# VH-VL binders against q9p5m9, part 21

Target 1, 257 residues: q9p5m9
Amino acid sequence: MAKVTGLPEFEDLHTKRKWMLNHMAAAFRMFGRNGYNEGTAGHVTVRDPIDENTFWINPLEVPFSLMKPSDLVHINSDGEIIGGSKMKYNTSGFAIHYEMHKVRPEVICVCHVHSIYGKAFSALGKPLDMLNTDCCVFYNNHGIYFDMDDVISMPEEGRRTAKGLADYKAVLVQNHGIMTVGTTVDEAAYLLSLMERSCQIQLLIDSATKVGERKHVHPTRAKAIRENADNPVGLYTAQQPNFLYEVACSNGELEII

## First folded at step 7 (VH-VL)

Design S26 (framework fv_danvilostomig_arm2)
Fold by ESMFold2-Fast, scan of step 7:
Structure S26 (fold): chain C 257 residues (1-257), chain A 124 residues (1-124), chain B 109 residues (1-109)
Amino acid sequence: as target 1 above (257 residues)
Amino acid sequence: EVQLVESGGGLVQPGGSLRLSCTASGFTFSNYAMSWVRQAPGKGLEYIGYIYSGGSTAYASWANGRFTISKDNTKNTVDLQMNSLRAEDTAVYYCARGFTYPEDWPTSYYFDYWGQGTLVTVSS
Amino acid sequence: ALVMTQSPSSLSASVGDRVTITCQASQGISNYLAWYQQKPGKVPKLLIYYASTLQSGVPSRFSGSGYGTDFTLTISSLQPEDVATYYCQQSYSTPPEYTFGGGTKVEIK
């Protein structure tokens, strides 16, 4: 098996693009395997390494679990298809994701899904409680976008989502779902699955309120865990077991670059 | 109809330089990667390099440092600047359009349209 | 360096014969392989890409197969107009050095 010794670096930008697109397709396969799909909802956008003001996004009608690199659509900042599979994609989803990329150039990947527990928890309008050590990467490191009772354009919704995200790694979108960002596809994808599991765990704990009292991770310990865990190399590494599993299951459609 | 027309070929002495040009028509030139491929008399096809729609370039190792590819979207041209020419650079030089279809890898180019070629002879 | 080796270098066959041309990569290239036809005095024409996908307008008697290092181009029933040199090309190498095989010259006996 391939061994990760750090964050990959590439001298050739075309090799970097192949690496990114394989990891992007693998992330979708992981999302599909974990049941994070909801019809045609859910998007991943990735900033292209060659043309940094252009982006890769999933096509509208390809199942997450069958995603391959050749299915991905290459678009410019106006949403026009300039390469890739040339299949139809969700233009509204891109308009929202673009706002995160625009205000934070270091954000390479934005992941968003309408997953069960993310949607459920987002309806509570409150941040995650630190109820286990794994979720502490989100300690004072995730925002909330409070939906307004108003009809607004998708770019405006994107701008408000970006404000809710602030400089954090994740945002809970009220009545909608979860969104995460990363300096790599793997970072953003790992954080998304961790946020979904964190929402699930808290909802399970809340449903058992008559059995015992909720015990929170002490704030100083939560802060220490966050400071250690919120690093690009560690988060990239954490996703590698998932990436390697999807490569193994892909019947040759995904590659380790 | 897609057309690619090469120009600039001719006789050049060893150590000299020559600039080839390819004029494209019949498609949105700015959206396509373009490549140069050569063929020595009686020999096979040999890849030189390409320029992506965004302007990034990549070259065969043997061509890197001697050959430079550029494109001008306002004139619909792709150029090949050749320096330090040798007798073994004698060949027909083709301009070719790179394309990707839905089932292809986005960074893996196949050449769907080719120009007629222009002959470069490097001789004393 | 990623080298593409074609076999045979040349062949002669009769009209109606099944013709097989082989292309071998020096390392695995998945299915990132194309086949081109170059008739005498003409420019190359794309026949097949992604190892087995037939280009629009190419007769169905042409087919491609293979994955990894071993690839084949098959002409199920050779026609007189198929006299040409055939080249394979890998589109896997990064940095992009899309290398061609040495070519296979197909002639009618």
Scores: ipSAE 0.000, ipTM 0.389, lowest interface PAE 19.0, mean pLDDT 86

Design T01 (framework fv_dupilumab)
Fold by ESMFold2-Fast, scan of step 7:
Structure T01 (fold): chain C 257 residues (1-257), chain A 121 residues (1-121), chain B 112 residues (1-112)
Amino acid sequence: as target 1 above (257 residues)
Amino acid sequence: EVQLVESGGGLEQPGGSLRLSCAGSGFTFSNYAMTWVRQAPGKGLEWVSSISGSGGSTYYADSVKGRFTISRDNSKNTLYLQMNSLRAEDTAVYYCAKYGFYEGSYYFDYWGQGTTVTVSS
Amino acid sequence: DIVMTQSPLSLPVTPGEPASISCRSSQSLLYSDEYNYLDWYLQKSGQSPQLLIYLGSNRASGVPDRFSGSGSGTDFTLKISRVEAEDVGFYYCMQALQTPYTFGQGTKLEIK
């Protein structure tokens, strides 16, 4: 029957790490190409496959669209650089991401961006409506999180954001942006771009309310779509066209492992 | 200081089983991948198996795949190698070793003293 | 599998003289991250192996600076600038690029 690209299996942890770092760099290139960057804001953390109490993160000043595996920084749970690039990274952002990894060990990757439509929609303080079939993976499967008080520390902000994420795949952080999680880089990256597009589509529909009636996906249908679409292998596979595109555009800087 | 102490070696008949243990101390055991490397009498080093820090990923040499099982108990700081369907060619000194980590590379920075496995009839 | 070939297999050296061991891989160990995934280990008589060099040229902690690793791709060299009595033993190169990790056959360094 239909052949689905499964999760790759690796004979050793070194090869698995190389695969992970190439997919991580590709995800950044996709984010940059789609305009999800905002100055030095936004970061991705990935749990290391050997030492699962350590993490890979992007350097602060490398453009998303030019990211390569050698730019990535390897840090321990205290935020100390232990390998990879020795470049400066966002220590506050790591503190927030670490709380998601800590509470949910199955979360391998956390993606966060200050993208245009994610920021815009997050200001409404409400969940996405199911207005197309693609966004239904988020049906009762994303949280919303209110603003932090400025007096609260970054670890406290991380703990509260993790609570807003709950057991879901995404959280809309009010007046801030989008965060998504995945069991792979590809899963989290795909969900982030899908959330951004879902926010854009709903804002476009809401601007057209004078010329047509809103037609929602029926809750029973939305639930069925979510049950089918919210799976690690399917979400990994959905990201592969983006990964392959970034490899093709990388002029040899990214590799298919 | 980092120490690795192997045990469980001995004499066994072909087709028999042995379970090797490696007790780690002086480092945060769960943070590091671990490996077993063996050395047959008068021969060089041969990689046998590796396991991730959490125990979620395991890797094996083709010569032992399906017969040996690597595992770990992080609450006891102990690495194991369950050896089933033993063959004469499994006769060797078995070393456990700790992965170091430097910029995505894999190397074995600390090694135990080794434990001897002899398979003969 | 990647095959690792060392030469010489036996290396008698006069104390104070330099020594050089060659290691050749059947495939390039230079990866796109610009690292050579080759390590060197020393096993002294009656002792466990110990790490000397990792990623082609980086000395492990506590290893004297008389030891150096060089090379790229398929051809690698371990050099000892001035051999001392304590350096006697078997030297092994290992590729860490892919599983199964494979070792060279070993070089026995001995005093002449």
Scores: ipSAE 0.000, ipTM 0.409, lowest interface PAE 18.8, mean pLDDT 86

Design T02 (framework fv_dupilumab)
Fold by ESMFold2-Fast, scan of step 7:
Structure T02 (fold): chain C 257 residues (1-257), chain A 122 residues (1-122), chain B 112 residues (1-112)
Amino acid sequence: as target 1 above (257 residues)
Amino acid sequence: EVQLVESGGGLEQPGGSLRLSCAGSGFTFSNYAMTWVRQAPGKGLEWVSSISGSGGSTYYADSVKGRFTISRDNSKNTLYLQMNSLRAEDTAVYYCAKYGFNYEGSYYFDYWGQGTTVTVSS
Amino acid sequence: DIVMTQSPLSLPVTPGEPASISCRSSQSLLHSDWYNYLDWYLQKSGQSPQLLIYYGSNRASGVPDRFSGSGSGTDFTLKISRVEAEDVGFYYCMQALQTPYTFGQGTKLEIK
């Protein structure tokens, strides 16, 4: 594609795939290090740069903290394994994630975890309040998916989640967790960790209301911050310290491309 | 169902020309790269040429480069191989085949036609 | 050009016994994306080639699970766990890492 400042450019798509898989594995290691794991729940899907109608997803049997590029599973739009490690993966999770990729071609990565504060805050059924400047990237830029009925199919749940996500970067899935999207793995992963921290901060503030009143970021300031912060290059860049840290901790299992 | 049907083979003299056609059905033709693979009598498979889904990129084996031209007409769901300056060693069954996935980069041939025979008499 | 070498060229097998075909490439077929760009095809007598295995180890749709592919880099193996009479034909490996794509010379599997 055309050059975008701060994003890497690749002469060939195979090198781009290698870059993508290393960043995807690093994102899982970050999620695991931060305790965003819950059994086999949580998954990331990434659109393949060579075969755009195919996707990469994590296997169910590998802990987030030990994820390697070689562990990732390559699947087609029907959910058939076509490459990678061939380990079993979350077919229900893919059915849900696929709906986001299908309706928004620019969505390269979808991240979803059952993290503690995301789960807790999602049970409140309300939007995130702008209680600090960092969370303002989500100002009028995240949706809520309300589903109290557990009997619907996974593709239908995916379609409803996509409607809740709308054109935004994140959705709070009621009683379930958080989901974020990005034009890169790094963008989606950074937004996921930022949303989790934002949920934690709001819950802490809500629990401390007896020592003072909430002070919100003014709506005009929140809007200005979001308009500046919601950009692919800036969000990719924000994730790089996390990526480099995971590479340093990987004992050679992750590579900088 | 995916089907590929070759035609245009026959007998030709050395130095002559033939045009092979491959009609595709059962899939969105313009989304898939296509290839020609040949097999001389009693011999193995030899890759001849490939073309991207849009027709913008073409690739040739050295033995046919400059003599053969691969092309496609996506409005007719048809792949072509124009063979000029034919030689006795071009005698073979010519198969057309479809690349795997929708986008260029799926480097295997999942469906093959029945083949069409080209004989160059000497 | 990448040269593909198969062994054996002739493989007589008793029905019900396993069979193994080797394919060697003159350079590594493992790309930096961790795929091995090595495919296996079967051509039965009087028929067109058909895809058996792609990217080293993936069975094509409709291919029985007694067929498996393994290996990485320069050395690849196609295994048939229990040979059946219908498996007779020529087996070809093909590298798709770079053009020109090149095939092995073929292995003729026969029932003895």
Scores: ipSAE 0.000, ipTM 0.403, lowest interface PAE 20.2, mean pLDDT 87

Design T03 (framework fv_dupilumab)
Fold by ESMFold2-Fast, scan of step 7:
Structure T03 (fold): chain C 257 residues (1-257), chain A 124 residues (1-124), chain B 112 residues (1-112)
Amino acid sequence: as target 1 above (257 residues)
Amino acid sequence: EVQLVESGGGLEQPGGSLRLSCAGSGFTFSNYAMTWVRQAPGKGLEWVSSISGSGGSTYYADSVKGRFTISRDNSKNTLYLQMNSLRAEDTAVYYCAKYGFNYDEWGSYYFDYWGQGTTVTVSS
Amino acid sequence: DIVMTQSPLSLPVTPGEPASISCRSSQSLLYSEGYDYLDWYLQKSGQSPQLLIYLGSNRASGVPDRFSGSGSGTDFTLKISRVEAEDVGFYYCMQALQTPYTFGQGTKLEIK
């Protein structure tokens, strides 16, 4: 059976914020370790637990692999810095992420990276096929945003991306990469790395068509796996080994709350 | 020659229980998913439950979730349906059927062989 | 749930004439690369159902070539090119794309 643990609960919202920021910084360190960083591209937004109409985002110039909780920028819905680090952040990225938070209150975290296999697969303009059991959490649970080249504002692009995401956990952003959402930082971060691996696996299978035929997971099984695996507690738990590893590697810069 | 033989049907009162069995022969039982499909008197076919070849995955119609349990014993080539908390609307002929695919054949999702059926009557 | 709708529900035919039965799904049954997860079954009076067509258009073993399945996505047709007396019974379409698997309401084919 899979080992599933409960979500942590906090009586003090300031302690919950500290927990969130440590998990957010750890997620960036995992993304950096896995090579998901591309220059200044990629961002994570997290809804604040004390003031739910405000958000935390990464600064523009801090490498993912060196992210600390103290580097994170606290902004209001208008994009104005109200706390945390006073560093510059990606205002266009926030405008896009904000549209997902705005229409879906349960979305606490939005993750977006320009990773190799996510970028490659996103250029195909088609949904992920269910070619292994692990990717089935995305069965009828991810959308596609078809990029439009010109004359749109970032808020309009955000609205179109949110439409592509629909009620799902992930969206393939054509010619850009992948985005995932979660009720926790850990959930969204785990789904992001799982989507990247799923894209990689499908590209490997598609490249091997000379030596074999594609065989899909039975749709009935795929649906059952998705219904079981699309579980906030289970997805949070799945990310914990990654979180603990980044804490161990942080030389005291990350904290287990 | 594939053969499926159901048994265990009968008359039961509302709230009672019955256990149906389906004995398979003529094929490698553990390689195939199995299903139960029912038919109420004078009505059409209704899918009830399915189980994977290994028994590791089970699926249920909403009308029976929490009341019925599908299982199998591959060493005995037998499929089971444990029916608890029976209701009048569970009255039907219950058919056992074999999926047409095994673990080497993906995308062949159909019920290629059916048993003769066993009758379940739930009345006061 | 996916709803399967058949028409007609009653189909009287003269032996030797063709017959066709329509099946419509509430959403597309096309999955992966070109597979429609739709099957057709025949239930003769007093008998168990038997498979006729699987995955849209494939005839089951032992099924005469006068039976054919066609269509894709949401609209499917079962055709009998020349109806024979032994073809009498109820015909059901079923989607196997996702649970719960759902059947059409059935079409009764009768000899006139």
Scores: ipSAE 0.000, ipTM 0.406, lowest interface PAE 19.7, mean pLDDT 87

Design T04 (framework fv_dupilumab)
Fold by ESMFold2-Fast, scan of step 7:
Structure T04 (fold): chain C 257 residues (1-257), chain A 123 residues (1-123), chain B 112 residues (1-112)
Amino acid sequence: as target 1 above (257 residues)
Amino acid sequence: EVQLVESGGGLEQPGGSLRLSCAGSGFTFSNYAMTWVRQAPGKGLEWVSSISGSGGSTYYADSVKGRFTISRDNSKNTLYLQMNSLRAEDTAVYYCAKGYGFDEYGTYYFDYWGQGTTVTVSS
Amino acid sequence: DIVMTQSPLSLPVTPGEPASISCRSSQSLLWSDAYNYLDWYLQKSGQSPQLLIYEGSYRASGVPDRFSGSGSGTDFTLKISRVEAEDVGFYYCMQALQTPYTFGQGTKLEIK
């Protein structure tokens, strides 16, 4: 296999936080550029490297495409603002994301959007078919959260969503959207965009059944691809072209640390 | 009724490889997650790796991730653990354990255990 | 990672007397489905571990009724109402709420 440098390493945790916040802001800009925004819906939470039981989240008032590190809100596990921007954020969204962080300490980042193809595919209530090699990282590596008719608290909904996510990298939230997790912001962000594209491609293939027969990636091959592709370094690296593009377009508002 | 039989342990040099096997009988093998748990001499139990019933999802302890590969052949009712880049700290008895539950929901407890197979990594 | 802490680590008991082992988790193991993802295992000398109690309080098949589990959230107890010679061994609690699954350090129960 190709040699890779690995993830950036930081002796100073304040430098690591700065790195994480720049990558978080860049991820939002990529989501905005790709049209994943839907009103005030959509959230990214990132576990703080200094205070591991505290989190960073996006404010409600800032468009994804204009997100800066200074706009991000630092909150504790109770949802109280303890630093960063003092802007209002989605407390219900945090309650749901917090449950993923709580049960899986290795989950540094949780990404959730109400994107067009994610919403559309989620309404089908079934897992992705392996119809191309790129989507095979999700082969038996994504869950489904079936929406309930009863009114429940946000922490309870978060716990159910976390159970639907299980130990996987993604969950399709029926009638709502998609959610991904990662050991870095970049990993979770890359997986989110890949999930959205995978939903789009399957819907396009399903609409074209009159011109040809669906050809699936063989299960053995899909498993082998997933075992190779589901790795933190590779997924981080895959996101770097998007990160670098957003830095280049930011007029100095984003930094390469 | 339910039985798990392990094999493949032995002595290996640091940097070497070993492949462990666990043959299951008395249950529908493909319906249950399977797990490897190890125990170093004189120490407690340490979870190593788990695999879903279908084999589609795998999980690893950080200490073995990238070096060990868990797999299964449901047609042979057999669980495997391929151990590469062995270290002295991998010296332990390795137990195969059957999970309770189906592959999409993971495992909640280990209801049956094999006899264990000994792995010794020494120069 | 969730840290599991057992007490005592050494438990000498007189045959016929009760015994109690405590297990504490660094995070709540009570899930939204109202189950505690905490299990107890026994390893007798020279033998493989065996399941005693699952999901906090449910006794595994074939386990004598003198064994019971109780507790919720972060504090759990395994009780043996009348210790017998065959109960000698190491007792481990394990959390199964999230990976990595983690065990307590083990409690050695031995006859006085």
Scores: ipSAE 0.000, ipTM 0.362, lowest interface PAE 22.7, mean pLDDT 86

Design T05 (framework fv_dupilumab)
Fold by ESMFold2-Fast, scan of step 7:
Parts: C-alpha cells; sequence; structure tokens
Structure T05 (fold): chain C 257 residues (1-257), chain A 121 residues (1-121), chain B 112 residues (1-112)
C-alpha cells in the first residue's frame, strides 16, 4: 500500500469493535486531560459495528482521565444494558444522543461535554465568527440549539438538538455546552476539541483591548478551508497524535489495534 | 512604493495562445493574492482570475475556465496568465492588481498599467 | 453569480455640487453581521482603475475625504460631497464576497 495515512480497514467486525472502544476510551482521556469534565456530565455514544442498532456509552461515575475500554457500557436502542460494563450510565444523555444516530445513519460517534469555553460561548446565542483558519472547518458547518424556555422530555430535547445540528458536524447547545458528530470516534473527538479551542479564541479576541479591527477570514477562503478540512480521513488523521499520546500515558490500559 | 508592470500582450488569431506577465515591486510579493481583471473596448471591468499568495488556490471566471491558467513565481515576483484557445471575446486590456489584505477584506489596492490583447483573424 | 446593478449609468454634475451613485447586489454582501464586501473603483480616461472605497465605507490611502461610501446588505451608495474636475471618469462597484467577483456596469461622471 503506497499510502501512509487513511482509515484503518478490518476483516473482522470484532476487531473493528475493539479498535473503536480503544479510540473511544482514548478520547475520554484526552477530554479529561484538557479539563472538559464537569462532575458526571458529558458523554460519548458510538454505534456498534456488529449490531448497528446498539450503542456504546461511558459509565456515569468513571473519571474521563481513567477511562478503559472495559468500562464502556453496551446498550440497545431502548437503553437496556446488553453487554460491556454493567455500570450505570446517563440515560438522559443517551436519549438525546440517540436522536442524532436515528436520523443520520452515517453518524457513528456523538461527543458532548460541558467544557468551560463551549458553555460560555453557547450563552451568546450566535454562531462562531471565522477569526482564524483552524476554526473554518465550522464555517456554515455548525448549528445552534436555542433554549425554548420549555420543560420538555429528553427525547424531545434530542429531536430539537438534532434539528439544530442539521447536516452539520457540530452544534452549540445554548447555556449547556457543545456537541460534535463524526463517522469515527477520532473525527468527532478532534472536532470537539477544535470547537472548544475556537470558542476560547473568539472569547479572548472579544475581550481584548481594541488595538486594531477584528480581521475575519474572507468568506471565500473560509469556504475553501471547510471544503478541504471537512473530510473523514483528514479529521481521523488529525486526531492520531492525541490518540497515540493517550496510549503512551495509559500504563497499558489502551492498545493500538 | 508598490509597482506592477505588465507585458506579453499582442495580436493573436482565434485558437491561439498568449502568456501575460506582471512584475511586482515595492512589497513582499509572496504575502499577497494577485488578480487579473480585463476590460473589452468600450466596456466595463470583468474579473478574470485570482491566485493566493502561496499559489495553492486559484479562481476563474466561468468564461475562461479550462482555457486560462493563472500562476506565479514568487522567487521572481511575477504573476502570469497563460491564455489558450483564444476567442474574439477575449479581446481586452488585461490589468494585473494586488489584493489589499490576505484575510478579512478583499480589495484591489494597486493596479498595473494594463497590456492589450487583440484576438482577430 | 451575484449581479451588481449601478444607477445612474451617466451622471453629469456641475463642479462644486454633490454627486451620488447607487449600487445594488442580487444578494446580501454582509458577512458576520459586521462587514459589507463591496468596493468602489474609479477609472479615469486612458488610465488604470484605482481603489476609492473598500468594505463599504473605508477610504483607500490618498483618497480625499469628499468621497464616502455607505449602505449595507444589498443597497450601497458612493457620495462625492463637492465634485472637482479631476473626479471625472467611470465609477465601478464590485462585490468581493464570493467568486466570481462581479462589477457593476459602471457610472460615467461628467462635468456639465
Amino acid sequence: as target 1 above (257 residues)
Amino acid sequence: EVQLVESGGGLEQPGGSLRLSCAGSGFTFSNYAMTWVRQAPGKGLEWVSSIYGSGGSTYYADSVKGRFTISRDNSKNTLYLQMNSLRAEDTAVYYCAKYGFWYGSYYFDYWGQGTTVTVSS
Amino acid sequence: DIVMTQSPLSLPVTPGEPASISCRSSQSLLYEDAYNYLDWYLQKSGQSPQLLIYLGSNRASGVPDRFSGSGSGTDFTLKISRVEAEDVGFYYCMQALQTPYTFGQGTKLEIK
């Protein structure tokens, strides 16, 4: 094979599941290392490769930074535990994430955290401004879920979140946090950390003493960057340094498949 | 001071080719996007093509796509427009111009003197 | 493609009087609720075009303050507060929001 980077291929779906769970646990470790954890809040769901109507989710009380593949909980579409760890998980979080998986079969992974800058920016009720080249993958490629001032069921909140996400890779959840989706765990996890950094950078720019005018990335350039950067192979590849670092720090609890 | 000097225009037959050049001085050439804008006799301005500073991104008007190629040699501070499969409708004065800003605002702050291209049989 | 429409196409003005040129775009040129990607150029007879106004309202270096740009979204205006003889020429608006960049038809400003 002449190509150095690309999506891994698996002959056996059990091997693919093992690969997915190791990358899922690594994503949690990265989120914990970056300070994205907030008590028991935040969850990642991953569509199972063997039974595509079942999902893997994090247990409620395991710290992100210590997550192992063996801690992950396997559930069916009704939220019943069918495998993996038998630990309790966030049933409300699953109800919300399930709505994204249900309407978009290509969404393999949904990541959601209550991170500081994502929460802060989400309170502004506006899209990200294109103020640096890295955030341009989100140019016309992220939505907003607006707070309706309603007391609604979790499945209904999930349907509204899915509406806000639309066909995009990310959604700002007003007063709550950020959510990203991907065709791989790595894609969704990379986009989540990039969205958090993008929120931080914009808040920093908006708080700075005015020494010049805010310089936006030109719309034509932003569109070109988004079209180039919003690709499954590139986004998977971008996450690999983070994955390899978490494997190196895992004391043998994570493995490269 | 910023200067742009164009050359390479002339008379050509339909189906022929010409290569235009634009030599820049007085600014860091590689830091700025460049453009070609043309003006047919007695008519208004028409944007033809643009190229970003690195040369990696190029853009074309629909009327010239597949026939014209914009390029640059940053080591020589020179912009080029390779014009193939020329048509009578390509007859115009061709101006090169420098973009004002790379990000955040696009405008053409300095223009060359123009070079005349005439396509007739 | 975004279509740019100027009016009037011919504008005779007495020296010292104000002049106004309108430019309309077929879709909004407002980006991120902050910037209008509309520029104005002047081309004097036998000369290259020169930049007058960029991003709707910013005067280019060396442009006299009698020139001003205003408007937002789809409707833009170039104003000259007191026309001088050297202002004669063709004025063009251009949208730079997206490629292909498109110019208006041009407005010929003439001294009466």
Scores: ipSAE 0.000, ipTM 0.494, lowest interface PAE 13.1, mean pLDDT 88

Design T06 (framework fv_dupilumab)
Fold by ESMFold2-Fast, scan of step 7:
Structure T06 (fold): chain C 257 residues (1-257), chain A 125 residues (1-125), chain B 112 residues (1-112)
Amino acid sequence: as target 1 above (257 residues)
Amino acid sequence: EVQLVESGGGLEQPGGSLRLSCAGSGFTFSNYAMTWVRQAPGKGLEWVSSISGSGGSTYYADSVKGRFTISRDNSKNTLYLQMNSLRAEDTAVYYCAKYGFTRYEDYGSYYFDYWGQGTTVTVSS
Amino acid sequence: DIVMTQSPLSLPVTPGEPASISCRSSQSLLYSDEYNYLDWYLQKSGQSPQLLIYYGSNRASGVPDRFSGSGSGTDFTLKISRVEAEDVGFYYCMQALQTPYTFGQGTKLEIK
């Protein structure tokens, strides 16, 4: 027996799936707690660890803050429910998320929300400025997609969003919201909350710019921070305080695997 | 003067364990990522593992993943490599080295600017 | 994983003459920030490796100006304008674009 460093590893894939679903439900609870919910909008998709051509997604009518692992819907690439909850889910949302999973096999999780500051900043059609050290993980590591008005179909919207995402960890979708990707649920969820806070901070700074000059993080330092921070293990670890908090608040509905 | 001093190497049997240490001085230890690089007798350099300044991010070569654990104690200015389930192929000189990642004015963060003297690990029955 | 290939593996040179070492990567090391994540190290016999060049072309502190790095993307060259006796040793390129960081096989520079 050896002490292992890095991402959690499991002897069997059924235990890994259970771990993954608990972290997925916890991510929704964090999103709900932070007010990222907007009606039935917003979804998370996660590639199944046992069958890589199948995915888990949230049901349409369960509040983020009450999400349980048993609520999650298991679907195949055609969108047919093959397991988990039998509740209705967002088929259009899946079509868009599927395009990210299809072109980038390493993308295990895609998170998308219609949060207040992400929506607000997305309307500006410009990249995030590096105005604090924490947001520098997004330095030259997020896209923008601003041609939403001429989209013909959901698969086309998905393909265009995937192109905007490129090889990055996040994309700001004009007039729509934030989308992030990760090699784990925790990575994608942490990046989403960090992007939302980064949008909020920049909007606050921009509103006060007449009383002071904006001081940017130097590009060389921003690059160095991004190269260090854009790390699957580190991003997973950064999300753990949020995960543990949601477990503590869940009244036994979430568990640590 | 930046100095890195390694210790903890020695002879061990296959399946055994060793813990390497690297004591840093002459720089603000917690501001710099650190790495372990090894060299088998008569062979080239092989990157083993790296750790961020805070210890929050760790990276491993596939050959050691699951067996080796990199860690650091910033209060003691010390980097560690816990080596478990040792194999004959782990026989090498192990070097610790410091990344160039540090400050606002730092140009070029992804290189190893200072290296220790190395500590020898021999895995033999 | 990115594979790094050096040539030549053995480089005998007459003192005062120039020397060149090539390093090729299986993938581009030029990133969106316009930097090439390619470093060069020298290991003298019985000594630890030491940094010579970082980010393709930047000379490390204390490294003589006879050493220079050039190249971009997948093809890189380390040049020594006039070889001195103290330059003998193994030269390694390393990519630092992504983990696992990988080294070339090493080039042994020796005096004829």
Scores: ipSAE 0.000, ipTM 0.388, lowest interface PAE 19.9, mean pLDDT 86

